# VH-VL binders against o27280, part 90

Target 1, 266 residues: o27280
Amino acid sequence: MDSMNVPEVLEIKRIVEESESVKTFIFSWDFRREVRPGQFVMVWDFRDEKPMSVSLIDPVRSEIGISIRRVGEFTDRVHGLSEGDLLGIRGPYGRGFELMGRDILLVGGGIGMAPLAALADEATARGMRVDALVAARTADELLFLDRLEAAGVNISTCTDDGSCGFKGFAHERLLTLEENHDMAAVCGPEPMMFQVMRILDERDVPAQLSLERYMKCAVGICGQCCLDDTGFRVCAEGPVFWSQELSRVREFGRYRRDPAGRRVPW

## First folded at step 3 (VH-VL)

Design g1 (framework fv_marstacimab)
Fold by ESMFold2-Fast, scan of step 3:
Structure g1 (fold): chain C 266 residues (1-266), chain A 119 residues (1-119), chain B 112 residues (1-112)
Amino acid sequence: as target 1 above (266 residues)
Amino acid sequence: EVQLLESGGGLVQPGGSLRLSCAASGFTFSDYGMSWVRQAPGKGLEWVSAISSSGGYTYYADSVKGRFTISRDNSKNTLYLQMNSLRAEDTAVYYCARLEDYYYGMDVWGQGTMVTVSS
Amino acid sequence: QSVLTQPPSVSGAPGQRVTISCTGSSSNIGAHYDVHWYQQLPGTAPKLLIYGNSNRPSGVPDRFSGSKSGTSASLAITGLQAEDEADYYCQSYDSSLRGSWVFGGGTKLTVL
């Protein structure tokens, strides 16, 4: 089909309001072009483009969904759109999650649950046992709970303020959960992912982590996507990395990159 | 040799202002985050403020937030702390320290400069 | 009070072993943030003694070692010498304070 560097103009078929700050935009998709959980697309509103994780992959209905959190001017404009309006979509890009074993753990923080919701659908369709730890600042910011429950996922929740489930952070909740899994997939704020990765490493659970670092270019020539010590670029070699790969990256969970590519403490 | 040298300390009245400087040498200053840590006479170490390598992000202890401003000039290899609305409890030796990047620790320290807030 | 808790003093005779504890909470040491130790000789600036729970900087003798378990860390000094008489501080990072570096209250080591 078309080049991945040329956006397709697609009609918004349906909009699902996930929370006051998150919406899922659903489009018809031709599945001759493969999309896997953990991949992202560039969303173009005919003015700016931004990377967004694919949160729904439905070949039966021929639909994909893209979940977008309202954080800035671009996302505020997109949230103002209605069913029938048009957006440009480029991609998909990046390396998706790999499923292995029988029992898997998903750990998601905030909008990081978006790629994990798509993964949960695929894992449950394969007959895997899925446990999900869903974390947010408050109960109102917990995402995809009804969808995960409908898929047969075993859900644990935590909120920073204690308004739903365990009071505390994802890694603190994880310390109280001692069940072994064949693999884990983690997506959320980088400091959270780092702490979760260390716990999973101590338990000998191989983990895949999705990094949504700031990037300027989806085609892999972006310096701001480069990770320290490894040379990995999120848009070309990620966004999904095994914990073994990330353990070599000094800045993971400790620093982010500023516009000049320098390390900045969280 | 890697070195940090503080200056600008002295005696100031309550409500006054003072600016501290920290001159860095022997390393690529623009590659490192920097921090200010203080120690009141006979007391322990207290973290005050930190700044990213680019100067784009700053961090403050609650006790100084809104009164102190950390900044840096990478072209001059110099870190600054602008202290406004000084209080008696701000009396301390102020150290600048280099943030080691992997563990969130402080691997290089200056000799300190004394700030006394008294009438 | 200090976010990390240390005993105010510890003492030992030359050649003996002493340990200094550093107790945190679920938001710092318990959250798997590393613990660093600093030695402050009288009238001098602090010096990094142990970083990343158990690593020694170049020039720090094997007599100094660090360990971490749960919400606590400890500094062990074996073969105690007169020049070890100093104040010792632990330091970590605290997620609940949204990006704060936190110190223990300090421990004065006296060589008997």
Scores: ipSAE 0.000, ipTM 0.401, lowest interface PAE 16.3, mean pLDDT 82

Design g10 (framework fv_marstacimab)
Fold by ESMFold2-Fast, scan of step 3:
Structure g10 (fold): chain C 266 residues (1-266), chain A 119 residues (1-119), chain B 112 residues (1-112)
Amino acid sequence: as target 1 above (266 residues)
Amino acid sequence: EVQLLESGGGLVQPGGSLRLSCAASGFTFSSYGMSWVRQAPGKGLEWVSAISSSGGYTYYADSVKGRFTISRDNSKNTLYLQMNSLRAEDTAVYYCARLEDYDYGMDVWGQGTMVTVSS
Amino acid sequence: QSVLTQPPSVSGAPGQRVTISCTGSSSNIGAHYDVHWYQQLPGTAPKLLIYGNSNRPSGVPDRFSGSKSGTSASLAITGLQAEDEADYYCQSYDSSLRGSWVFGGGTKLTVL
């Protein structure tokens, strides 16, 4: 019996409201089943199951957290739950981030900060210097600033509308940042990640990027999260990819896939 | 059908300015990086400039840095090249081309527009 | 120094094989950036012939093939035909010049 493939019914221990559209659901977790930053779990509300990135990993308290943005029927129902309610959790799945060197740059857009928040906790606990560029459309959509500050992360912000920090996009802000890093980790909308990847490649900074293409690709079975040129399935070979792997994929930053597997422009 | 159509070329005096346009049709313009490539009469291809799909990141050949500015208007499916401080050696046919990926190459080309810099 | 070097001309008779070389450096082809090839017929715009070292776009005959080794790439044309008479350009990306697309000088193919 492989318990990773069977949902555990877990009680919602705590809910943290990250913004008007994002909540973090915290569960007790048995760390005999390892979880790494960058991995995801399947969340089951007893009607549907959806993949969600792990945003908090706390072996000392024996807790994991899952951050969920309200974007549809499933997430709307989950947002209606309270502490003490039950959800099914299956996993973890996917490969996590790999840490190397002494200095790391995190670049996150919107809900893409969720897996990066877990990575920031691990990197700072290991004594690494962590710089984070947190991007969103507006100030109200910037996520995890308090957690990053509490972890000792050096934070830069940017918003499309200029309501907080630099006025502009993540890649535009990155061009004004001059510090070298041993590695980077990037998660957010694919067009943003593509632009950031290009700049990091020019700077010879090895980068890992997390693709948020999980909605129907939980265990490597469906082709909807396949990458164009290489045939990588995000849930089987990702969700974390090195920038050199993604630079060869024409689909990255250009297209996504609809439920039928057809290419749809960003 | 996927098409790129350049316009705005013509005769201009040394030191003058000219703005080229490239109208895109038949594809989702905002999903692709774009490039300008020129060719002097009887000579080879020379890359001039490139721009990311969002317009947030730009690249320039050393020969045009500080003089040319690439831009785009995704709402109008149009790519631009603002050319200032023009020199006789800028005389060329200017092509716009679509980038499939920044490492990949240029898969769709316009027919070109002639820029002649002379007195 | 980020110039790709091609022979200025090659020639062949119908039915023959010709090969066009493209020599780069450690900052472009040697840095594992892909090589792309373009065909320019007289009086026309360039057309993508080979992308990603060895792939053909739809509509390009299988007589055209590309390869890459070390700091160099090659375009091979088998079963040479009169309509293949054109200029051929290789293109890659150069990391020593931030964000630089580099073209070879071009090779004029004459079909005898």
Scores: ipSAE 0.000, ipTM 0.400, lowest interface PAE 15.8, mean pLDDT 82

Design g11 (framework fv_marstacimab)
Fold by ESMFold2-Fast, scan of step 3:
Structure g11 (fold): chain C 266 residues (1-266), chain A 119 residues (1-119), chain B 112 residues (1-112)
Amino acid sequence: as target 1 above (266 residues)
Amino acid sequence: EVQLLESGGGLVQPGGSLRLSCAASGFTFSSYGMSWVRQAPGKGLEWVSAISSSGGYTYYADSVKGRFTISRDNSKNTLYLQMNSLRAEDTAVYYCARLEDYEYGMDVWGQGTMVTVSS
Amino acid sequence: QSVLTQPPSVSGAPGQRVTISCTGSSSNIGAHYDVHWYQQLPGTAPKLLIYGNSNRPSGVPDRFSGSKSGTSASLAITGLQAEDEADYYCQSYDSSLRGSWVFGGGTKLTVL
């Protein structure tokens, strides 16, 4: 039996407050069960279970971290927990990011920087040159800047309102950057990812994008995990997809689906 | 024991098609990118195509783009090269090779399979 | 012509040193992509000889060494032996060719 499908009850070892709305929960982890950047776990508070991306992978300390933004009842309850409290963790699930080349670009929006922070650690450990474009609506939503700097990442920032760095959207900032990259990894709101993907595609930069919106089932058994015209299952085949795979998906960046399966514009 | 074994080569007429296979053993196939490299008789090595570890991204040399399709089946540990609209200049020994992590080098090679395009 | 330039042949006597050059451009070796070297013995498949500019795989003698400077790389073979007679290829990656792996034209080493 696959033991990764049974929740393991783990003690919260440490909590890092990343912002007023984001916390990273750190657990001891047995790395005989491998975890890769871009994968997610199911977090169980003994009442409800929700998917969360792994944001820290530290085999030296035998720790993983899970970054959670406070957005609803479940996350509000988890944010109320303290060091020493228990959570159930099941996984990891999904495809991780693939690393290729010498120079990588990371483009993250808001909490989308969480899986990219873990990827940055792996890429720098492999000797890659890492450039990160960190985007958010406001300065207080920019995440992991100190961690990225400590890892040796070259950081550019942008905010929609101009409160920090370039004033504008991630794709507008990207158009002012002329550096060549062997690949890119992108995670954030789908409209941002769509625009970034188009620019990278025109520059012939292979890109991987993480689609976290359809993670209602960890094993890819529900219809809501499927993308519109290709039938890709986010839980089973994602959440990380290559730009070539997404270029043929009419839904990506244009509309999403509500619980009834109806098209809802971005 | 890490090994790659190509098959499917043979004699084919110009304009014809051929499908090459490469069977991998001794390593976690799904963790590595793969490539095809060819060598015409008495000539040097020429890169043909590459595929990411998941199969989600593919690369092609300009000389074969639109005619050749690289694919993989990670459940069968097998790499494929579908060759269409074959030309005399496609005559070569075709090698499969494992891509070395982020380095873009090729650390494991098969023995090659001969493709002859002739009337 | 090949994207990376190598001399078509080089020769030496047993015990001597020989150097094989590999000249690229700003879109490959000059863009800081690593250079890898392959040895192809007559009638056999290529074997990785040097990776990442200067690293040797397990089983490759220290008589073989690689270096890189600017847009060029070099393979040096010291203490030449008869069994070193082979074709040698450099390989890098080229960003300007829409993500292409590029090989040198190959150098035939004759041990006299």
Scores: ipSAE 0.053, ipTM 0.618, lowest interface PAE 7.2, mean pLDDT 85

Design g12 (framework fv_marstacimab)
Fold by ESMFold2-Fast, scan of step 3:
Structure g12 (fold): chain C 266 residues (1-266), chain A 119 residues (1-119), chain B 112 residues (1-112)
Amino acid sequence: as target 1 above (266 residues)
Amino acid sequence: EVQLLESGGGLVQPGGSLRLSCAASGFTFSSYGMSWVRQAPGKGLEWVSAISSSGGYTYYADSVKGRFTISRDNSKNTLYLQMNSLRAEDTAVYYCARLEDWYYGMDVWGQGTMVTVSS
Amino acid sequence: QSVLTQPPSVSGAPGQRVTISCTGSSSNIGAHYDVHWYQQLPGTAPKLLIYGNSNRPSGVPDRFSGSKSGTSASLAITGLQAEDEADYYCQSYDSSLRGSWVFGGGTKLTVL
C-alpha cells in the first residue's frame, strides 16, 4: 500500500506544552508501520521538511508524539499551529535504541530528553529499573520530569545555573552517581555526550548515543548526515550509535557541520 | 526449529588466523545478541566474546582481547569470529550461542566447530 | 581459577537427590545477576537446563530445580536417573571490568 517515504498528511490531535520553548505534537499512527524509541520522522509544514525525534510511542492509544523546540523559522511556524491543523509526516527513519539487562541510565540534555522519554516508557514497560539524569541550562528548561516520575523513573537533575538539583554540567553530576548500570542511553549537546561517554567507558557501561545532527535526507543520499572517519550516515545508520562505534569517529565531540556541510568546532 | 550451525574450524599453526562463521535459522537473528563460547579438549566452558543485536557493541574475554574480533551480518543471518595471532591454548571446540538479554543467559547453542592450533 | 566455583564431581545412586553448588562473588551473583545452568551430555553441545535462578525451559522435567542465596546458587536433581550422567555448568554475568559472561568450572555427575 504506502511507502514509508511518502508523507502522510495527519491531523494534530493534541498539543502538550512541555516548556515555554518546547511542545509535543500528538498524532494518530498506524502501527503497521512500526516505530521504536530513537527513530525520527520528517515533519513537513507544506513549505519545509525537518527531522524530528519521536518522543511518545503509544500503541494502546494508536498515537505517536513529536517534541519540537522553537529555534527558527520552521519551528516558529509549527509552534503557531493548533489542534486540528495538519502536518505531513514521513517515516520512521533510523536505527532505534537497543535494550539489554535490567537497569538503564538515561542522560539527557535539553531537547535530547525527547527520544529518551520514549525509551524510558519502553524500558519501564519491560520491567527495567530506570535512572535518569536530566540536564539543562536552567530549571525551566528541564523536560519530561512529570512524565518520567509518573513512569516510576528515578530522577536526578542538574542545571548550569544551579536553579534545580546539582549546579553544574551533566558529566560532573554523573561522577557523583552510582556506577552500577547494565547499559546507558545518552542524548543532548554533542560536547555533553562526549564527556558522558568517556565516563561511562571508564566504568565499562555500554552506552548508546543519539546524534541529532544535520539529517536533511531521510535515506542519507545527500551526504549531510555523514560522519567523516567511518562513512556513517546518521539518517541511514543512526541516529543511535553505540559508544564503541563513536569512539572510532574523530569528528564526534570535536566538530559540527554548518548548513553547507563545512566542519566547524564546537 | 531454531538452529545455529558453526563452520570454519580446522588446523592452523601458532601465529596464524581463522575466521569462524555461525549460520542462524528459524528466528529473527537481528533481534538477538550473540556469543561465542569455547571448550578445550577435556576442559570446561569458557566465554570468548559477545555482540549486540545491531553489531554496534562487542565484549571480549581478557584472554582474547586484541586478537579476536566478533562481527555479524544481519542481512545474511550470520555471526563471525575473526581469530588472529592464534596460540596453542586457543585449541578448543567453538560454539556460537544466542543471548537472552534479560537474564544474561544463553538459550540456543550450535553443535560447535573444532579449532586446533598446532605445528 | 574460574570466576564461579563448582565442585569438580558429584555422584549419586538412581532415585537419590544430588545438589551441585555454584559460588560467586559480589561482582556477579552477589550483584543480583541471575544464575543459569547448562547440561552437557557426553559428545554433545551444552543445553540450557535452568535460567533466571529457578526457571525451567519447556521440556525440562520437574526433577531439575535451581535456587540462589547470597553469592551462591544450587542445582538440585531429584529422582536421579542414569541418563542424567553429564557435565553441569553454572553461568552468570559479572559487572566488573567491561562486563563478561562467566562460567563455573563444571561438575561431572556420575550415576553409580
Scores: ipSAE 0.529, ipTM 0.797, lowest interface PAE 2.9, mean pLDDT 87

Design g13 (framework fv_marstacimab)
Fold by ESMFold2-Fast, scan of step 3:
Structure g13 (fold): chain C 266 residues (1-266), chain A 119 residues (1-119), chain B 112 residues (1-112)
Amino acid sequence: as target 1 above (266 residues)
Amino acid sequence: EVQLLESGGGLVQPGGSLRLSCAASGFTFSSYGMSWVRQAPGKGLEWVSAISSSGGYTYYADSVKGRFTISRDNSKNTLYLQMNSLRAEDTAVYYCARLEDYYFGMDVWGQGTMVTVSS
Amino acid sequence: QSVLTQPPSVSGAPGQRVTISCTGSSSNIGAHYDVHWYQQLPGTAPKLLIYGNSNRPSGVPDRFSGSKSGTSASLAITGLQAEDEADYYCQSYDSSLRGSWVFGGGTKLTVL
């Protein structure tokens, strides 16, 4: 009805508990406003607004899902909501994932599996072979395993503590996987993504990486989402970037920016 | 109105260079991969090069690797093809084409620009 | 040489059905990559006719249909009209690392 910069107030239709710290909030969606895997929306609780990746895109049921990890004041408030409560949704924003070839590797860490779950749905619907490396600190933090399995995805897991699958980090597990892939998509903690990107680049596998950096995104608020070196704006030019682009950004994997735009180490 | 418009073609001597441009309008250019496809007089379509939506990845046919460079400027909604060390067999109409975002078929084509490599 | 093989020509009379084949290999169509079809009228740019094996863009008549099986694909045109006289190209993607778009050699359709 209105520009994509005005929040649409939507009723929470269903809540799925993905883990003790992650919930997926499902809303009816008018698909005359297209949403693609890798895009994000601004979620407004009538006090504050935060960017969240779209984790479910279901045109058949006319639904989208947004997965939110409980990490602070805003997310604590949102986690306290129930079915029937209201949230403001603005967007979608950003560039989605590009699918190419017949085989795709998904590498996700923690909540980074959220945009990759939506991508897995599209890739499998397209007839692609999908392998997913799902990483977390503990077994309880592995996300979307049942959904991925139901979609026909070939799943490998790893946990830092060894409570499920390979004991170690995602990049250590990736070194033991030698399957050829036409492309990869990666989302998770930035240090994990940096290590994974280096391995994929060495193997000549083109990869897309989704950056979930802090943003205060609105038309006219410039510079808040900026990467170093190349001047990429996550809200305008991302959040999905090709590995060839990120490999030349000195900040990627080494520094992050706080809400005021100052560099802080990981 | 979704439109692609090529320019920069012309007559060039063997060993010379040309830069082709493709101006896009009517869609979010930065959301789509793009391709260059050529057609020699009386011959079939031959894929030349492709570039991802962000410009992060580029692809080239073996016949042009090392001589041609594809690039894009998303702020200007423009695709480029820098052609160096041109040969007589590069003579063709060069089409700019948009890669559809799911199956990667070429769903929008420009009118083409003629490149003639001859002395 | 083209990596996808099409017959160089096909002909039919108005109202008839014609089929144009596109034969690939294990590295492209046989690797489950989708096939797209393009129509090129004399003196014009190609137009997408079929994408993703069997889907029609808006404005393409249902007389045009596509199919794919094994290492081959096929374009069927029913109820031939004089306006269908054109060159037809199949196109797929090859599974070489980092990928390549590949076209068939083209088929000239003559409506007698």
Scores: ipSAE 0.000, ipTM 0.397, lowest interface PAE 18.9, mean pLDDT 83

